# Designs tried in a protein design chat: VHH binders against q9xw16. Part 155

Target 1, 132 residues: q9xw16
Amino acid sequence: MSGWNAYIDTMTAAAPSIKRCAIVGAADGSVWARTEADNVFKASEEELKTFVALFNDVTQVPAKGADIEGVHYVVPRTEESLIFGKKENTGFFAVKTKSAVLIAVYEGPNEVAAQVRKAVESMQTYLNNAGY
Below, E stands for the ipSAE of ESMFold2; O stands for the ipSAE of OpenDDE; V2 stands for 0.75 times the mean of E and O plus 0.25 times the DockQ between their complexes.

## First folded at step 15 (VHH)

Design gb28 (framework vhh_8ghr_2; at its last look DockQ between E and O 0.76; V2 from the best seeds 0.00; counts 0 for: pae E 5.1 > 2)
Fold by ESMFold2-Fast, scan of step 15:
Structure gb28 (fold): chain B 132 residues (1-132), chain A 123 residues (1-123)
Amino acid sequence: as target 1 above (132 residues)
Amino acid sequence: EVQLVESGGGLVQPGGSLRLSCAASGFTFSDRYAIGWVRRAPGKGEELVARISGSGEWTSYADSVKGRFTISADISKNTAYLQMNSLRVEDTAVYYCARGYPPIPEGDYFDYWGQGTLVTVSS
């Protein structure tokens, strides 16, 4: 429904290895856009509200990890406005902008992870520069 | 059903002022959306004159109107405004309110538009 699907399409075109992704509100975790159908992003509203709150103090995240779509990820470290995690052959990158959090879940080796990170960080820069 | 309804247009003399209103229904102003004012003069293309984030934190203006026009939003009333001061004959146009997003490579990105309100600046 939302025109925010255009940015999902841009990220998945740039990094086809993204399995599922979403753009959610930074303040409340509300979903603005997500992948659908066979690639549906399945996080609940409660989980997303908890997840976006992690950006209030990213330094605490490596000690406890992060939960996305009911999967617990080990978070080895964080950067300002970036949380990433790994669970076997699956991983995620999440970045915060002024107004949004972008979450991309991928599957594959470190080479795939690098491409996904680049796509997500490029979108983060673009949205921040646009006032989001 | 998403709707944007403009009001406040009319005839004004050069140097005068007008305040346009854009009442939104079917969605709520929030960080998720921007509101833009786009004008179209007879025989000319569209120009985005002002944009505000739904939160009200970010505004931008076309160089042609900077210092003269002010965009604002009243979140509680779900209404955006365009205060137009020091009006010029060149400001004569139909003014549209539109719901928007960050620009895409193809340009400005809006999905819903109001009906437009005519502003005529003449002596």
Scores: ipSAE 0.485, ipTM 0.725, lowest interface PAE 1.8, mean pLDDT 90
Fold by ESMFold2, look of step 16:
Structure gb28 (fold): chain B 132 residues (1-132), chain A 123 residues (1-123)
Amino acid sequence: as target 1 above (132 residues)
Amino acid sequence: EVQLVESGGGLVQPGGSLRLSCAASGFTFSDRYAIGWVRRAPGKGEELVARISGSGEWTSYADSVKGRFTISADISKNTAYLQMNSLRVEDTAVYYCARGYPPIPEGDYFDYWGQGTLVTVSS
């Protein structure tokens, strides 16, 4: 167990539509914390290694999409440190900090997506300011 | 398993300097962790005086020690340091090295602690 679980709790409290989320190392995709129990975040270490490498060149991601938990998402938008993926009425936001990637998988319409994005970007800013 | 061992404490006059060391074993300094120096004076609560990210890139200090204390890390030795200058009687405390994480809204969390080293500032 790690002290990173508090950040999982903070994100899920800020955006209740987040169904699963994780904090992973930006260099290797290793899981530092994730949602557990009934909402376990199930991506493999190898999938996460591939996923975090997408941030090496986010401009290539919309053309090929992204995979998380064995699910393929269309990626309509990226920014230097943000990837947004969609599949039906679900989606994810992933943001990169200096040391980590924060991943939040949610369900709901576009109005919910904005809340999820704000939650992960607020945490991104907080961690960057703390040196992470 | 995980161990943190402090050294460098002692008796010093006001205005003097000390350098504390925190040797870590059972884990490697990395971006996942932070190292903090926490002090406890007799009859007082705990105070986080300094924190450094495991990579060494970010530091923070309590207002009470800003400009006088410097935290650093030597990754190759898996050791953190607290350089304490311009010491005051109020700095008298047991100083603990602790492994932690970035601050959370609910406060700081440290999962492993050293045994502490006593710093006495007295004439």
Scores: ipSAE 0.140, ipTM 0.515, lowest interface PAE 5.1, mean pLDDT 87
Fold by OpenDDE, look of step 16:
Structure gb28 (fold): chain B 132 residues (1-132), chain A 123 residues (1-123)
Amino acid sequence: as target 1 above (132 residues)
Amino acid sequence: EVQLVESGGGLVQPGGSLRLSCAASGFTFSDRYAIGWVRRAPGKGEELVARISGSGEWTSYADSVKGRFTISADISKNTAYLQMNSLRVEDTAVYYCARGYPPIPEGDYFDYWGQGTLVTVSS
């Protein structure tokens, strides 16, 4: 078991609407940790490599959207270290740290999105403060 | 296969210096992992002495060694180091390097360890 699983557990505990979650390397999209068992994060290595590369130029992402786990999401807007998307009653938040990208996929109405964002951004802040 | 091999231990007088090396194989240094130096003194438990992120950008030290020990990494050699200055008798221990992860509130976690190298500080 990876030590990064503790961070996955922290995010999922903070936002119950998160269904799947992953921590991946910002440079190559390699999976460091992910939810498993009944909530397996299923993005492929190739897909994640493409996904993390979106952070190289986030301004282009809204025009293209983003794909996670074979699902295409509309991306309304982006920030320098934040990409979020929506599809029907689902969405995702992805934040970039110095070394990692944290991805949380959630289900529920728009009202739950705020809690998911908070959980992911809190972890982002924690890792950034730790130099990661 | 992940392996960590320590070297550089030996006998030194109080106030002396010693540099330990940890050669890693089976994985590449990156921020996916952290490298820690853990020591076990006779009759005492394990103490995390120092930790460094795989990229070398983040370091931490036990209070007992702050200002005297320096952890570093050469990414090109996939090797971590522990420079020990102003050594004291109480620094006598077997020093292990270990692969771990960023610190978590629940405690330290390391999944691979070296064989250890003995450091003896004695007059």
Scores: ipSAE 0.564, ipTM 0.778, lowest interface PAE 0.8, mean pLDDT 94
ESMFold2 (binder alone), look of step 16: mean pLDDT 80; pTM 0.816

Design gb29 (framework vhh_8ghr_2)
Fold by ESMFold2-Fast, scan of step 15:
Structure gb29 (fold): chain B 132 residues (1-132), chain A 123 residues (1-123)
Amino acid sequence: as target 1 above (132 residues)
Amino acid sequence: EVQLVESGGGLVQPGGSLRLSCAASGFTFSDRYAIGWVRRAPGKGEELVARISGSGEFTSYADSVKGRFTISADISKNTAYLQMNSLRVEDTAVYYCARGYPPIPEGDYFDYWGQGTLVTVSS
């Protein structure tokens, strides 16, 4: 496993409600690190390539939704570097840094969602400041 | 296989200059990685003297070398460089090139290291 797994571990420790997580290249959706075993992040390379391309124009995403791990999520709104969605008791937050996209899938109510968002946005700030 | 190969070390007088090169193979310099130069002198611990992001956009230096050393990367040649100016006797060390990642709270993580190149600063 790559040294990028340390960042997965940091986010998961900060927000234990993260069920699956990945760090992927912003340019191509290539996987740099992801959760494994019982928490394996299951998105295909083709799906991730499509997903990271959504950051080219986030304003289009609420009309179409987003697909992660073969699950179609309703995206209620976006921010410049943030896409998030919910489907039943499962949701995700995805943030773009200079070089990467961080994707965290979680389960739980809105209170849990706020914790996950904070963890992902904190890591986004950290990586941007580190040149990533 | 992943390899980092240093070159350019040698003997130089105080106040002199050397340029170290680090040729990488088995991976491509990219936004995913950082490249660091780490030195070790006998009886001392390892010191990260310079780091550059894989994109080449961000650099950092140890206080001991700021203003004297410059790290750079040529992505097209997959080679990183350490330009060392105003060398001092205390810069004498084996210099290693290492592939790394952004620092974590627990410290720097490097997964592949070169063989090292010896820099001796003396008259």
Scores: ipSAE 0.271, ipTM 0.601, lowest interface PAE 3.7, mean pLDDT 87

Design gb3 (framework vhh_8ghr_2)
Fold by ESMFold2-Fast, scan of step 15:
Formats: C-alpha cells, sequence, structure tokens
Structure gb3 (fold): chain B 132 residues (1-132), chain A 123 residues (1-123)
C-alpha cells in the first residue's frame, strides 16, 4: 500500500480541504491506500464493493444516492466517470480511472468543493495517462 | 514475505535473443501494481528498460530498447517476462525485476526488488 500513499499525499497537498480520501480498486473496491491517523477513511470493505459497482450504471445513482463511511449522500447528477454527493456541509467526489476509484470527502462551502473536484480530476487524468 | 525471483540470464552472442522471467510470491499481479525491469551495467547508472501496468494494458520502454524488447505478464502464473531480441554488447548488465506503481512527479517508485540476473552479450 505504501506506494499508493504518495498519490494520497499529492491529492491532499493540492487540496488541503480534503478531510479523508482513499484510492480503491475499480473491480472490487479493495483499498490500495487511504488517509490515516486523525483523518482515517473508515469505509468498510462491503460498503466499498457496493460503491464501486455504482460506476457500472451511473445513471441510476441520483434516484438512490450513495453511501460512504455509513453516511448517505444525495447525488444530484452523475457523469460517466464521476459520482459526487452532498450531505449538509459535507460532500464527496469519486472518479473512476481504468483500474481505480479515487474518493475524496471534504467539508466546507462551494469554493472548497471546487478545489477538491479539481484535485481529484487532475489525478484521474494523470493515472489514466499512466495506464491506471 | 514478498519475493521476486528472476531467471533466464546468461551469455549470448550479439544479435541473439534471451527471455527473462520474474516469478512473484507473497502478492498477486493485479491492477494495483506495476512490474518493471531495471538494469545496471558496471560504471553506469540504473535504467528502467520496461514497465507493465498491473492490468497488463499499459507498457512502456526506454528508447535504448524500444522495438527490441517486449514486456509481458501471465497473471495466472503470477510471472512477468522480458523478451530481449537483437541483443547488443551494450545490453550487458544485471537485470532486476521490481514491483512498482504509476510514475510519480519525483520519478518511478519500486518497493520490492529481485536479486538480479546477469546478462552478458559478447562474441
Amino acid sequence: as target 1 above (132 residues)
Amino acid sequence: EVQLVESGGGLVQPGGSLRLSCAASGFTFSDRYAIGWVRRAPGKGEELVARISGSGEYTSYADSVKGRFTISADISKNTAYLQMNSLRVEDTAVYYCARGYPPIPLGDYFDYWGQGTLVTVSS
């Protein structure tokens, strides 16, 4: 896992407002890396397996929402490789690459959300170009 | 214990071919990892000659070997290969198999390395 930690560090440096994040396998939701210590990402293996399966048909997600770390988020819309949601002052962005799903949970206003989205989409592009 | 064990090194004449194998244990080849072949010749630095993504979908090669070397992986055997064709004297080096990740801005990162296998190309 330690090699994927460098990517977690890169995303959190680019968007310090990321409260917790993880990189998981797109096929099975297995955790490759996640934030630790005071910012530990707490999703269960079963929850992540369910979550990554949402990318099989993102068009159905807005009707049902999405669960991350036991929190149910309203998903207002999706794009082919992007699911994002909101719950009061907390939100997330999840993007799918060829092999991985990047999940970033943040807290704060719309300006914070925009920075977090930019960071995860930049990493998505980078990993796709690297064959992941 | 994570291990990478190389085999297939030896002595070949210029223009010859050789196939290196890298058998992995303690982890499974998957979309989470990459496998690289890194060589080191006496008096020269390390060179990443070939890399394959854990999915097998992406490969890359150093300009010095492009068109001559082919990297592949057999997921069912948990083994990576480096097929070396049209070998040159300057390909003489110790070849290491390494477990890696996507490139980071600070360069390639590899966390586990094999013991290395010697390839000598001479007449």
Scores: ipSAE 0.223, ipTM 0.573, lowest interface PAE 4.0, mean pLDDT 87

Design gb30 (framework vhh_8ghr_2)
Fold by ESMFold2-Fast, scan of step 15:
Structure gb30 (fold): chain B 132 residues (1-132), chain A 123 residues (1-123)
Amino acid sequence: as target 1 above (132 residues)
Amino acid sequence: EVQLVESGGGLVQPGGSLRLSCAASGFTFSDRYAIGWVRRAPGKGEELVARISGSGEHTSYADSVKGRFTISADISKNTAYLQMNSLRVEDTAVYYCARGYPPIPEGDYFDYWGQGTLVTVSS
Protein backbone atom coordinates (compact mmCIF):
# COMPACT_ATOMS: atom_id res chain seq x y z
CA MET B 1 0.00 0.00 0.00
CA SER B 2 0.96 3.63 -0.49
CA GLY B 3 0.58 6.63 1.82
CA TRP B 4 -0.62 8.48 -1.32
CA ASN B 5 -3.98 6.71 -0.77
CA ALA B 6 -4.66 9.30 1.98
CA TYR B 7 -4.82 12.00 -0.73
CA ILE B 8 -7.23 9.92 -2.82
CA ASP B 9 -9.40 9.59 0.31
CA THR B 10 -9.29 13.35 0.90
CA MET B 11 -10.46 14.13 -2.66
CA THR B 12 -13.26 11.55 -2.63
CA ALA B 13 -14.45 12.78 0.78
CA ALA B 14 -14.55 16.36 -0.58
CA ALA B 15 -16.35 15.26 -3.77
CA PRO B 16 -18.28 11.99 -3.25
CA SER B 17 -19.37 12.12 -6.92
CA ILE B 18 -15.86 11.11 -8.02
CA LYS B 19 -16.34 7.65 -9.53
CA ARG B 20 -12.65 6.79 -9.98
CA CYS B 21 -9.39 8.64 -9.51
CA ALA B 22 -5.64 8.29 -9.47
CA ILE B 23 -2.44 10.10 -8.59
CA VAL B 24 0.34 9.39 -11.08
CA GLY B 25 3.91 10.57 -11.60
CA ALA B 26 4.14 13.60 -13.89
CA ALA B 27 7.41 12.39 -15.44
CA ASP B 28 6.38 8.83 -16.34
CA GLY B 29 2.70 8.21 -15.57
CA SER B 30 3.56 5.62 -12.91
CA VAL B 31 0.65 4.98 -10.53
CA TRP B 32 1.30 6.24 -6.98
CA ALA B 33 -2.28 5.61 -5.81
CA ARG B 34 -5.67 4.87 -7.35
CA THR B 35 -9.16 3.87 -6.34
CA GLU B 36 -9.57 0.08 -6.11
CA ALA B 37 -12.18 -2.70 -5.79
CA ASP B 38 -15.62 -1.55 -6.97
CA ASN B 39 -14.21 1.82 -8.07
CA VAL B 40 -10.97 0.60 -9.65
CA PHE B 41 -9.24 3.10 -11.96
CA LYS B 42 -8.51 0.99 -15.03
CA ALA B 43 -6.03 2.99 -17.13
CA SER B 44 -2.99 1.04 -18.36
CA GLU B 45 0.59 2.16 -17.70
CA GLU B 46 1.01 2.79 -21.46
CA GLU B 47 -2.11 4.98 -21.60
CA LEU B 48 -1.01 6.96 -18.52
CA LYS B 49 2.47 7.57 -19.96
CA THR B 50 0.80 9.01 -23.07
CA PHE B 51 -1.67 11.02 -21.00
CA VAL B 52 0.86 12.77 -18.73
CA ALA B 53 2.90 13.74 -21.82
CA LEU B 54 -0.09 15.86 -22.90
CA PHE B 55 0.93 18.37 -20.19
CA ASN B 56 4.11 19.11 -22.17
CA ASP B 57 1.92 21.19 -24.53
CA VAL B 58 -1.72 21.45 -23.44
CA THR B 59 -2.58 23.73 -26.39
CA GLN B 60 -2.53 20.70 -28.72
CA VAL B 61 -5.05 18.68 -26.71
CA PRO B 62 -8.43 20.21 -27.81
CA ALA B 63 -7.73 19.25 -31.44
CA LYS B 64 -7.13 15.57 -30.54
CA GLY B 65 -9.05 14.91 -27.36
CA ALA B 66 -7.75 12.59 -24.64
CA ASP B 67 -8.06 8.92 -23.76
CA ILE B 68 -8.56 7.70 -20.20
CA GLU B 69 -9.48 4.09 -19.31
CA GLY B 70 -9.88 3.35 -23.03
CA VAL B 71 -12.57 6.05 -23.31
CA HIS B 72 -12.07 8.94 -25.74
CA TYR B 73 -13.07 12.32 -24.29
CA VAL B 74 -13.67 15.58 -26.10
CA VAL B 75 -11.47 18.27 -24.56
CA PRO B 76 -13.19 21.63 -25.22
CA ARG B 77 -10.27 23.74 -23.93
CA THR B 78 -7.29 23.56 -21.60
CA GLU B 79 -5.53 25.74 -19.02
CA GLU B 80 -1.78 25.71 -18.26
CA SER B 81 -2.00 22.86 -15.73
CA LEU B 82 -5.55 21.60 -16.32
CA ILE B 83 -7.00 19.21 -18.89
CA PHE B 84 -10.68 18.34 -18.65
CA GLY B 85 -12.91 16.34 -20.91
CA LYS B 86 -16.52 15.46 -21.48
CA LYS B 87 -18.44 12.54 -22.94
CA GLU B 88 -22.15 13.20 -22.39
CA ASN B 89 -22.74 13.01 -18.59
CA THR B 90 -19.30 11.50 -17.96
CA GLY B 91 -16.14 13.55 -17.64
CA PHE B 92 -12.76 13.98 -16.04
CA PHE B 93 -10.51 16.61 -14.57
CA ALA B 94 -6.74 16.19 -14.64
CA VAL B 95 -4.36 18.66 -13.02
CA LYS B 96 -0.59 18.74 -12.98
CA THR B 97 1.45 19.63 -9.90
CA LYS B 98 5.25 19.87 -9.76
CA SER B 99 5.68 16.08 -9.44
CA ALA B 100 2.24 14.50 -9.99
CA VAL B 101 -0.87 14.41 -12.14
CA LEU B 102 -4.22 14.02 -10.38
CA ILE B 103 -7.01 12.42 -12.46
CA ALA B 104 -10.64 12.25 -11.34
CA VAL B 105 -13.44 10.64 -13.38
CA TYR B 106 -17.02 11.53 -12.56
CA GLU B 107 -20.56 11.13 -13.86
CA GLY B 108 -23.28 13.72 -13.46
CA PRO B 109 -24.53 17.18 -14.42
CA ASN B 110 -22.64 20.52 -14.28
CA GLU B 111 -23.16 20.83 -10.50
CA VAL B 112 -21.31 17.54 -10.00
CA ALA B 113 -18.53 18.58 -12.40
CA ALA B 114 -18.00 21.86 -10.50
CA GLN B 115 -17.68 20.00 -7.17
CA VAL B 116 -15.15 17.52 -8.63
CA ARG B 117 -13.09 20.30 -10.23
CA LYS B 118 -12.98 22.18 -6.91
CA ALA B 119 -11.76 19.08 -5.04
CA VAL B 120 -9.05 18.33 -7.61
CA GLU B 121 -7.84 21.95 -7.78
CA SER B 122 -7.78 22.20 -3.97
CA MET B 123 -5.56 19.13 -3.84
CA GLN B 124 -3.35 20.54 -6.63
CA THR B 125 -2.78 23.72 -4.59
CA TYR B 126 -2.12 21.71 -1.43
CA LEU B 127 0.46 19.45 -3.09
CA ASN B 128 2.23 22.30 -4.90
CA ASN B 129 2.55 24.13 -1.57
CA ALA B 130 4.02 20.93 -0.06
CA GLY B 131 6.66 20.66 -2.80
CA TYR B 132 4.87 18.16 -4.98
CA GLU A 1 12.32 -4.94 2.70
CA VAL A 2 12.08 -1.20 3.19
CA GLN A 3 14.64 0.00 5.73
CA LEU A 4 15.95 3.31 6.99
CA VAL A 5 19.27 3.08 8.87
CA GLU A 6 20.46 6.05 10.91
CA SER A 7 23.96 7.01 12.02
CA GLY A 8 25.85 9.98 13.45
CA GLY A 9 24.32 10.38 16.91
CA GLY A 10 26.39 10.83 20.04
CA LEU A 11 27.42 13.08 22.89
CA VAL A 12 28.28 16.71 22.11
CA GLN A 13 28.78 19.88 24.15
CA PRO A 14 26.42 22.87 23.85
CA GLY A 15 27.30 24.95 20.81
CA GLY A 16 28.69 21.90 19.00
CA SER A 17 27.60 20.25 15.77
CA LEU A 18 26.54 16.77 14.59
CA ARG A 19 25.48 15.41 11.22
CA LEU A 20 22.94 12.60 11.16
CA SER A 21 22.69 10.30 8.13
CA CYS A 22 19.76 8.17 7.01
CA ALA A 23 20.54 5.43 4.48
CA ALA A 24 17.49 4.03 2.68
CA SER A 25 17.10 0.59 1.11
CA GLY A 26 14.17 -1.20 -0.48
CA PHE A 27 12.95 1.99 -2.18
CA THR A 28 14.50 4.89 -4.12
CA PHE A 29 14.30 8.55 -3.15
CA SER A 30 12.11 10.26 -5.74
CA ASP A 31 9.52 12.99 -6.19
CA ARG A 32 7.00 10.52 -4.76
CA TYR A 33 8.30 10.51 -1.17
CA ALA A 34 9.33 12.86 1.59
CA ILE A 35 11.89 12.31 4.32
CA GLY A 36 11.35 13.65 7.81
CA TRP A 37 13.45 13.86 10.92
CA VAL A 38 11.32 13.37 14.05
CA ARG A 39 12.67 13.61 17.59
CA ARG A 40 11.39 12.44 20.96
CA ALA A 41 12.79 13.23 24.40
CA PRO A 42 11.67 11.24 27.48
CA GLY A 43 8.35 12.59 28.77
CA LYS A 44 7.72 14.67 25.63
CA GLY A 45 5.70 14.12 22.47
CA GLU A 46 7.08 13.66 18.98
CA GLU A 47 8.31 16.75 17.15
CA LEU A 48 8.85 16.85 13.38
CA VAL A 49 12.03 18.97 13.24
CA ALA A 50 12.73 18.91 9.50
CA ARG A 51 11.17 17.64 6.28
CA ILE A 52 12.38 17.50 2.69
CA SER A 53 10.28 16.68 -0.37
CA GLY A 54 11.51 13.90 -2.66
CA SER A 55 12.31 16.47 -5.34
CA GLY A 56 14.53 18.32 -2.86
CA GLU A 57 12.66 21.51 -3.84
CA HIS A 58 10.90 22.13 -0.52
CA THR A 59 12.24 21.96 3.00
CA SER A 60 10.51 22.87 6.23
CA TYR A 61 11.69 23.19 9.82
CA ALA A 62 10.21 23.45 13.28
CA ASP A 63 10.57 26.92 14.80
CA SER A 64 12.76 25.41 17.56
CA VAL A 65 15.51 24.46 15.06
CA LYS A 66 15.09 27.02 12.26
CA GLY A 67 18.41 28.60 11.29
CA ARG A 68 20.40 25.92 13.14
CA PHE A 69 19.46 22.65 11.40
CA THR A 70 19.64 21.87 7.68
CA ILE A 71 18.01 18.89 6.00
CA SER A 72 19.33 17.60 2.68
CA ALA A 73 19.15 14.49 0.50
CA ASP A 74 21.55 12.90 -1.95
CA ILE A 75 19.31 11.06 -4.41
CA SER A 76 22.25 9.27 -6.06
CA LYS A 77 23.34 7.83 -2.67
CA ASN A 78 19.77 7.27 -1.49
CA THR A 79 20.72 9.01 1.75
CA ALA A 80 19.20 11.92 3.72
CA TYR A 81 21.09 14.14 6.17
CA LEU A 82 20.37 16.39 9.10
CA GLN A 83 23.15 18.89 9.80
CA MET A 84 22.72 20.14 13.38
CA ASN A 85 24.62 23.30 14.36
CA SER A 86 24.64 25.42 17.52
CA LEU A 87 23.26 22.51 19.54
CA ARG A 88 21.43 23.23 22.81
CA VAL A 89 20.70 21.06 25.84
CA GLU A 90 17.03 21.15 24.72
CA ASP A 91 17.98 19.32 21.50
CA THR A 92 18.73 16.16 23.54
CA ALA A 93 16.44 13.45 22.13
CA VAL A 94 16.24 10.27 20.09
CA TYR A 95 16.17 11.31 16.41
CA TYR A 96 14.26 9.19 13.90
CA CYS A 97 14.44 9.27 10.12
CA ALA A 98 11.07 8.49 8.53
CA ARG A 99 9.68 8.07 5.02
CA GLY A 100 6.71 10.30 4.46
CA TYR A 101 4.36 11.99 2.05
CA PRO A 102 2.98 15.51 1.67
CA PRO A 103 1.35 16.66 4.93
CA ILE A 104 -2.40 16.10 5.35
CA PRO A 105 -4.87 18.05 7.53
CA GLU A 106 -5.06 15.08 9.94
CA GLY A 107 -1.30 15.27 10.49
CA ASP A 108 1.91 14.08 8.94
CA TYR A 109 1.92 10.47 7.72
CA PHE A 110 5.08 8.34 7.91
CA ASP A 111 5.00 4.65 7.00
CA TYR A 112 8.58 3.50 7.67
CA TRP A 113 10.89 4.57 10.48
CA GLY A 114 14.54 4.12 11.33
CA GLN A 115 15.65 2.63 14.64
CA GLY A 116 16.44 6.05 16.12
CA THR A 117 19.77 7.53 17.13
CA LEU A 118 20.42 9.21 20.48
CA VAL A 119 21.75 12.76 20.54
CA THR A 120 22.87 14.00 23.94
CA VAL A 121 23.84 17.65 24.35
CA SER A 122 25.55 18.10 27.74
CA SER A 123 28.38 19.96 29.25
Scores: ipSAE 0.318, ipTM 0.620, lowest interface PAE 3.1, mean pLDDT 88

Design gb31 (framework vhh_8ghr_2)
Fold by ESMFold2-Fast, scan of step 15:
Structure gb31 (fold): chain B 132 residues (1-132), chain A 123 residues (1-123)
Amino acid sequence: as target 1 above (132 residues)
Amino acid sequence: EVQLVESGGGLVQPGGSLRLSCAASGFTFSDRYAIGWVRRAPGKGEELVAKISGSGEYTSYADSVKGRFTISADISKNTAYLQMNSLRVEDTAVYYCARGYPPIPEGDYFDYWGQGTLVTVSS
């Protein structure tokens, strides 16, 4: 019954440095799948609804930052369909596909961030090619 | 509880048309899921004949049915359809509706299936 969790498993296997992640609906922020138990992704339904709306105009995000799991992240810049942020040793990458937003939270230096970004962007390409 | 219930199967003559319906309960048609129609004839393997993404923007068809079959979804009724035109004896099979996801490396990925509806194309 893995559902969308199969894609979470694929991303975390590709980048073990991902601490928590989720796949949410781009239209409403509804959770399709997330890491659970000791790695539970804790963002509220309301927070995710606000977060996915940021993709309506990513150019405004650096001025405001972004909130994930109650943590406020500085967003230094954005790219089309990509929001990423940093707070001390913690960071995230969020990418939008046609139907979904993939969010991965990590801890570590820039080389860890690069691995996580690669995994998330790889899944973004895969889902877009599959019509998602 | 997730359920998919097929209807509309029956006997039809070659060259005829038939519309299958798949009524879903326990989840809502949305961008989150795909719906596929998979058929199985006695003594043959399974064939994915049509698939629609939850948004309805992406459809795919097996080469054997392209130009003859059309998959669609009515979000307000939470029902998917397979319009089958120019039916051939070779289309005789049990047709299953299934809830799906993007393909995995092993192939098509479905987690819930209806009980199937028999389509017989015979003169």
Scores: ipSAE 0.416, ipTM 0.697, lowest interface PAE 2.3, mean pLDDT 89

Design gb32 (framework vhh_8ghr_2)
Fold by ESMFold2-Fast, scan of step 15:
Structure gb32 (fold): chain B 132 residues (1-132), chain A 123 residues (1-123)
Amino acid sequence: as target 1 above (132 residues)
Amino acid sequence: EVQLVESGGGLVQPGGSLRLSCAASGFTFSDRYAIGWVRRAPGKGEELVAHISGSGEYTSYADSVKGRFTISADISKNTAYLQMNSLRVEDTAVYYCARGYPPIPEGDYFDYWGQGTLVTVSS
């Protein structure tokens, strides 16, 4: 038994430029799994609750941006189940499944961002097909 | 502490029905967890007979029980059920309720198990 950590391991293996990652409940932002130790995903309960609520109306997010780990990101645009942002040389991709939100924070140029997005969207598809 | 307690096992004649219950404590049934029913007959290996995803949108059954068994969960009662119909002698086994996660191609995906309930199908 590896729990939800197995899915984080799969994403980080597919995109090594993911610095920190979490899987949280879509309804409440509760943490199911996250990276730990030297690459611990640092987000408070209240921040995650606020963040997952953004998926209720993603069209409002570009006007306000999004906060992850106390860092404010510019969100240039959104897609129905995808919020992504950039701040200097860091960025994130967050996707919603039926019951979860996957959040991956990365560092690097646009080529790195594309690989991280692919890893997160692949996992989104896998979990949706598994009923999550 | 996390605990799963099965009930509803017993002796039944071939063709009969039983409903097994799995009461959970120490955690709440939610989107996070899958629930499975695993059986083990004397001298045989384990068989996952039924599985329900955390969202409740996906259920799966072993070929040996398809059309006869139905898995369900009642979140308000924090209880999972296995309705077993048209029972056969070969369904005789100890039935375990287990908490798990989505299927993983490699490795085990259940972390907590009940103590098991015996189902005997005989005349």
Scores: ipSAE 0.204, ipTM 0.553, lowest interface PAE 4.2, mean pLDDT 85

Design gb33 (framework vhh_8ghr_2)
Fold by ESMFold2-Fast, scan of step 15:
Structure gb33 (fold): chain B 132 residues (1-132), chain A 123 residues (1-123)
Amino acid sequence: as target 1 above (132 residues)
Amino acid sequence: EVQLVESGGGLVQPGGSLRLSCAASGFTFSDRYAIGWVRRAPGKGEELVASISGSGEYTSYADSVKGRFTISADISKNTAYLQMNSLRVEDTAVYYCARGYPPIPEGDYFDYWGQGTLVTVSS
């Protein structure tokens, strides 16, 4: 029995450079699953509620940036269902499905970022096809 | 405490209909969960016959029941239903309601199960 944790495990196996990851409700930012222990995803309920609301108008995000786990990220650009940000050698990709937002925080250079993006977008496609 | 309670099973003749109910408690229907109906027949393995998203908007069916069975959910009553029409002897099985996660092709991601309700299709 893994519940939504099985989807976290699938993404982290596909992109080992993911340091922390979560699946949260698109409507309210409630945590469905997240990495734990030494890799615990540390965002508060308030922060996640604010973060998922960014998907209501992603075009405003590059001007403001985004906050995840109390860390402010520069968001260079967005796509309709994708927000990504960078801070030094760290970054994140967040993608929205019908019902969920997948958030992956990683460390590493651009080639690592590409692998992480591919992993979360693959899962986004899978969940959308499943009605989520 | 999460519980799923099935009702509506029984004896029916070939070509008949039954409606199964699955009442959920300890959680509320939401986009987070799927509800599936899994059956186990004597001498056969388990089969996921139908599933519905917690929102009630996405449904899927096994080929063996497609066009005959309809899954639905009443979110206000926190209850899922399986309407079974044009029943065949081969539909005889214990039917289990289960809470799960998408996608659930073989029931691998179910975490809570009801106790099952027997459906017998016989002349």
Scores: ipSAE 0.248, ipTM 0.576, lowest interface PAE 3.7, mean pLDDT 87

Design gb34 (framework vhh_8ghr_2)
Fold by ESMFold2-Fast, scan of step 15:
Structure gb34 (fold): chain B 132 residues (1-132), chain A 123 residues (1-123)
Amino acid sequence: as target 1 above (132 residues)
Amino acid sequence: EVQLVESGGGLVQPGGSLRLSCAASGFTFSDRYAIGWVRRAPGKGEELVAAISGSGEYTSYADSVKGRFTISADISKNTAYLQMNSLRVEDTAVYYCARGYPPIPEGDYFDYWGQGTLVTVSS
């Protein structure tokens, strides 16, 4: 396993409400690390390539939504380095660093969403400070 | 599949210079990885002397080599370098190139290592 799995473990420990997550390359959507086994992050290579390209112009995303693991999410709004979506009781947060995109899928109410957002933004800051 | 091959070691006099090269194959230098130079001298443990991010944008150095050694990478050639200046007898060691990841709070992680190249500094 890759050393990037240590960062997956850090995020899931900080926000246990994360059901599945991944760290992928910002340029190509290649998987650097992801949750496995019962919590396996199941997005295809084609889907991830499409997804990371959304960060090239986040203003287009609310009009069309975003697909993760074959699930279409409504994206109500975006920020420059943040895309988040919601579908019923499930949601995601995705943040872009210099080199990576962190994606966390969660399930639960708004207070759970806030905890997950905080965890991915904390990791975003850490990785940016490490040159990633 | 993944290989790191060091070259450029040898015998040099104190105050001299050497440039080590680390040619990588089986993977491409990218923002995902870091490349480190780790040395092991007789009777001493391993010391991480320098590291560079796969993007080439972040570098770090051990206090023992700051100001004397410079790490760099040529992404197009998939090769990392360690320029060693003002060499001292205590720099005598086997130098290993290693593929790693950004440091976690408790330390660095390396998953593949080269065979090592011997650097001897003596008169």
Scores: ipSAE 0.099, ipTM 0.467, lowest interface PAE 5.2, mean pLDDT 86

Design gb35 (framework vhh_8ghr_2)
Fold by ESMFold2-Fast, scan of step 15:
Structure gb35 (fold): chain B 132 residues (1-132), chain A 123 residues (1-123)
Amino acid sequence: as target 1 above (132 residues)
Amino acid sequence: EVQLVESGGGLVQPGGSLRLSCAASGFTFSDRYAISWVRRAPGKGEELVARISGSGEYTSYADSVKGRFTISADISKNTAYLQMNSLRVEDTAVYYCARGYPPIPEGDYFDYWGQGTLVTVSS
């Protein structure tokens, strides 16, 4: 049961400004781990299946935006394995590894966003190097 | 409800071969999990011998066994295998099948283990 939750704990410790986060399967959007209780990540399996499919062609995402936890985010631009979005004072960073997608939702100014991006990209590198 | 059950251990002469099996129940092999073979010899710590992704696509081996051991998975049977060739006395150990994840800074992370199967390499 503690499995992928150890990686949620690592990301949250590295970036305390993360409000909610999850690790999901890149192939199907299945939840491997997520934040719980007062900071529960609330996306449905159907929403996550749609979301991970965005990584099949990230160039289309800025025109459409992205939905996470029922919230529609404007996506200003993408990179091959990175999608990020903003809505007022909230935002998210999502990165794809070989087998997973890491999603972190935050609230705060650009300084907070930079910290969260660094945390998810560090974890992305770590997991890719481990064969995930 | 999650179980890993090893089989195939036994006594073998140096230069011989054995195939270990790890039958999993209570979960399905997928990229979410890795299946690993970890061995422990008397007086030694645990050594991660081989790892395979749940999809069967990615494998890794300890330098001590590379070229001699092969890990594989049969997704339809939910079973992982360790084919051990050119066995040496130093390969004598209890071999455990473990369900795992990427290593954390504190080391390898496994949440479920089999009971272990003894492999003795002796003349």
Scores: ipSAE 0.313, ipTM 0.607, lowest interface PAE 3.2, mean pLDDT 87

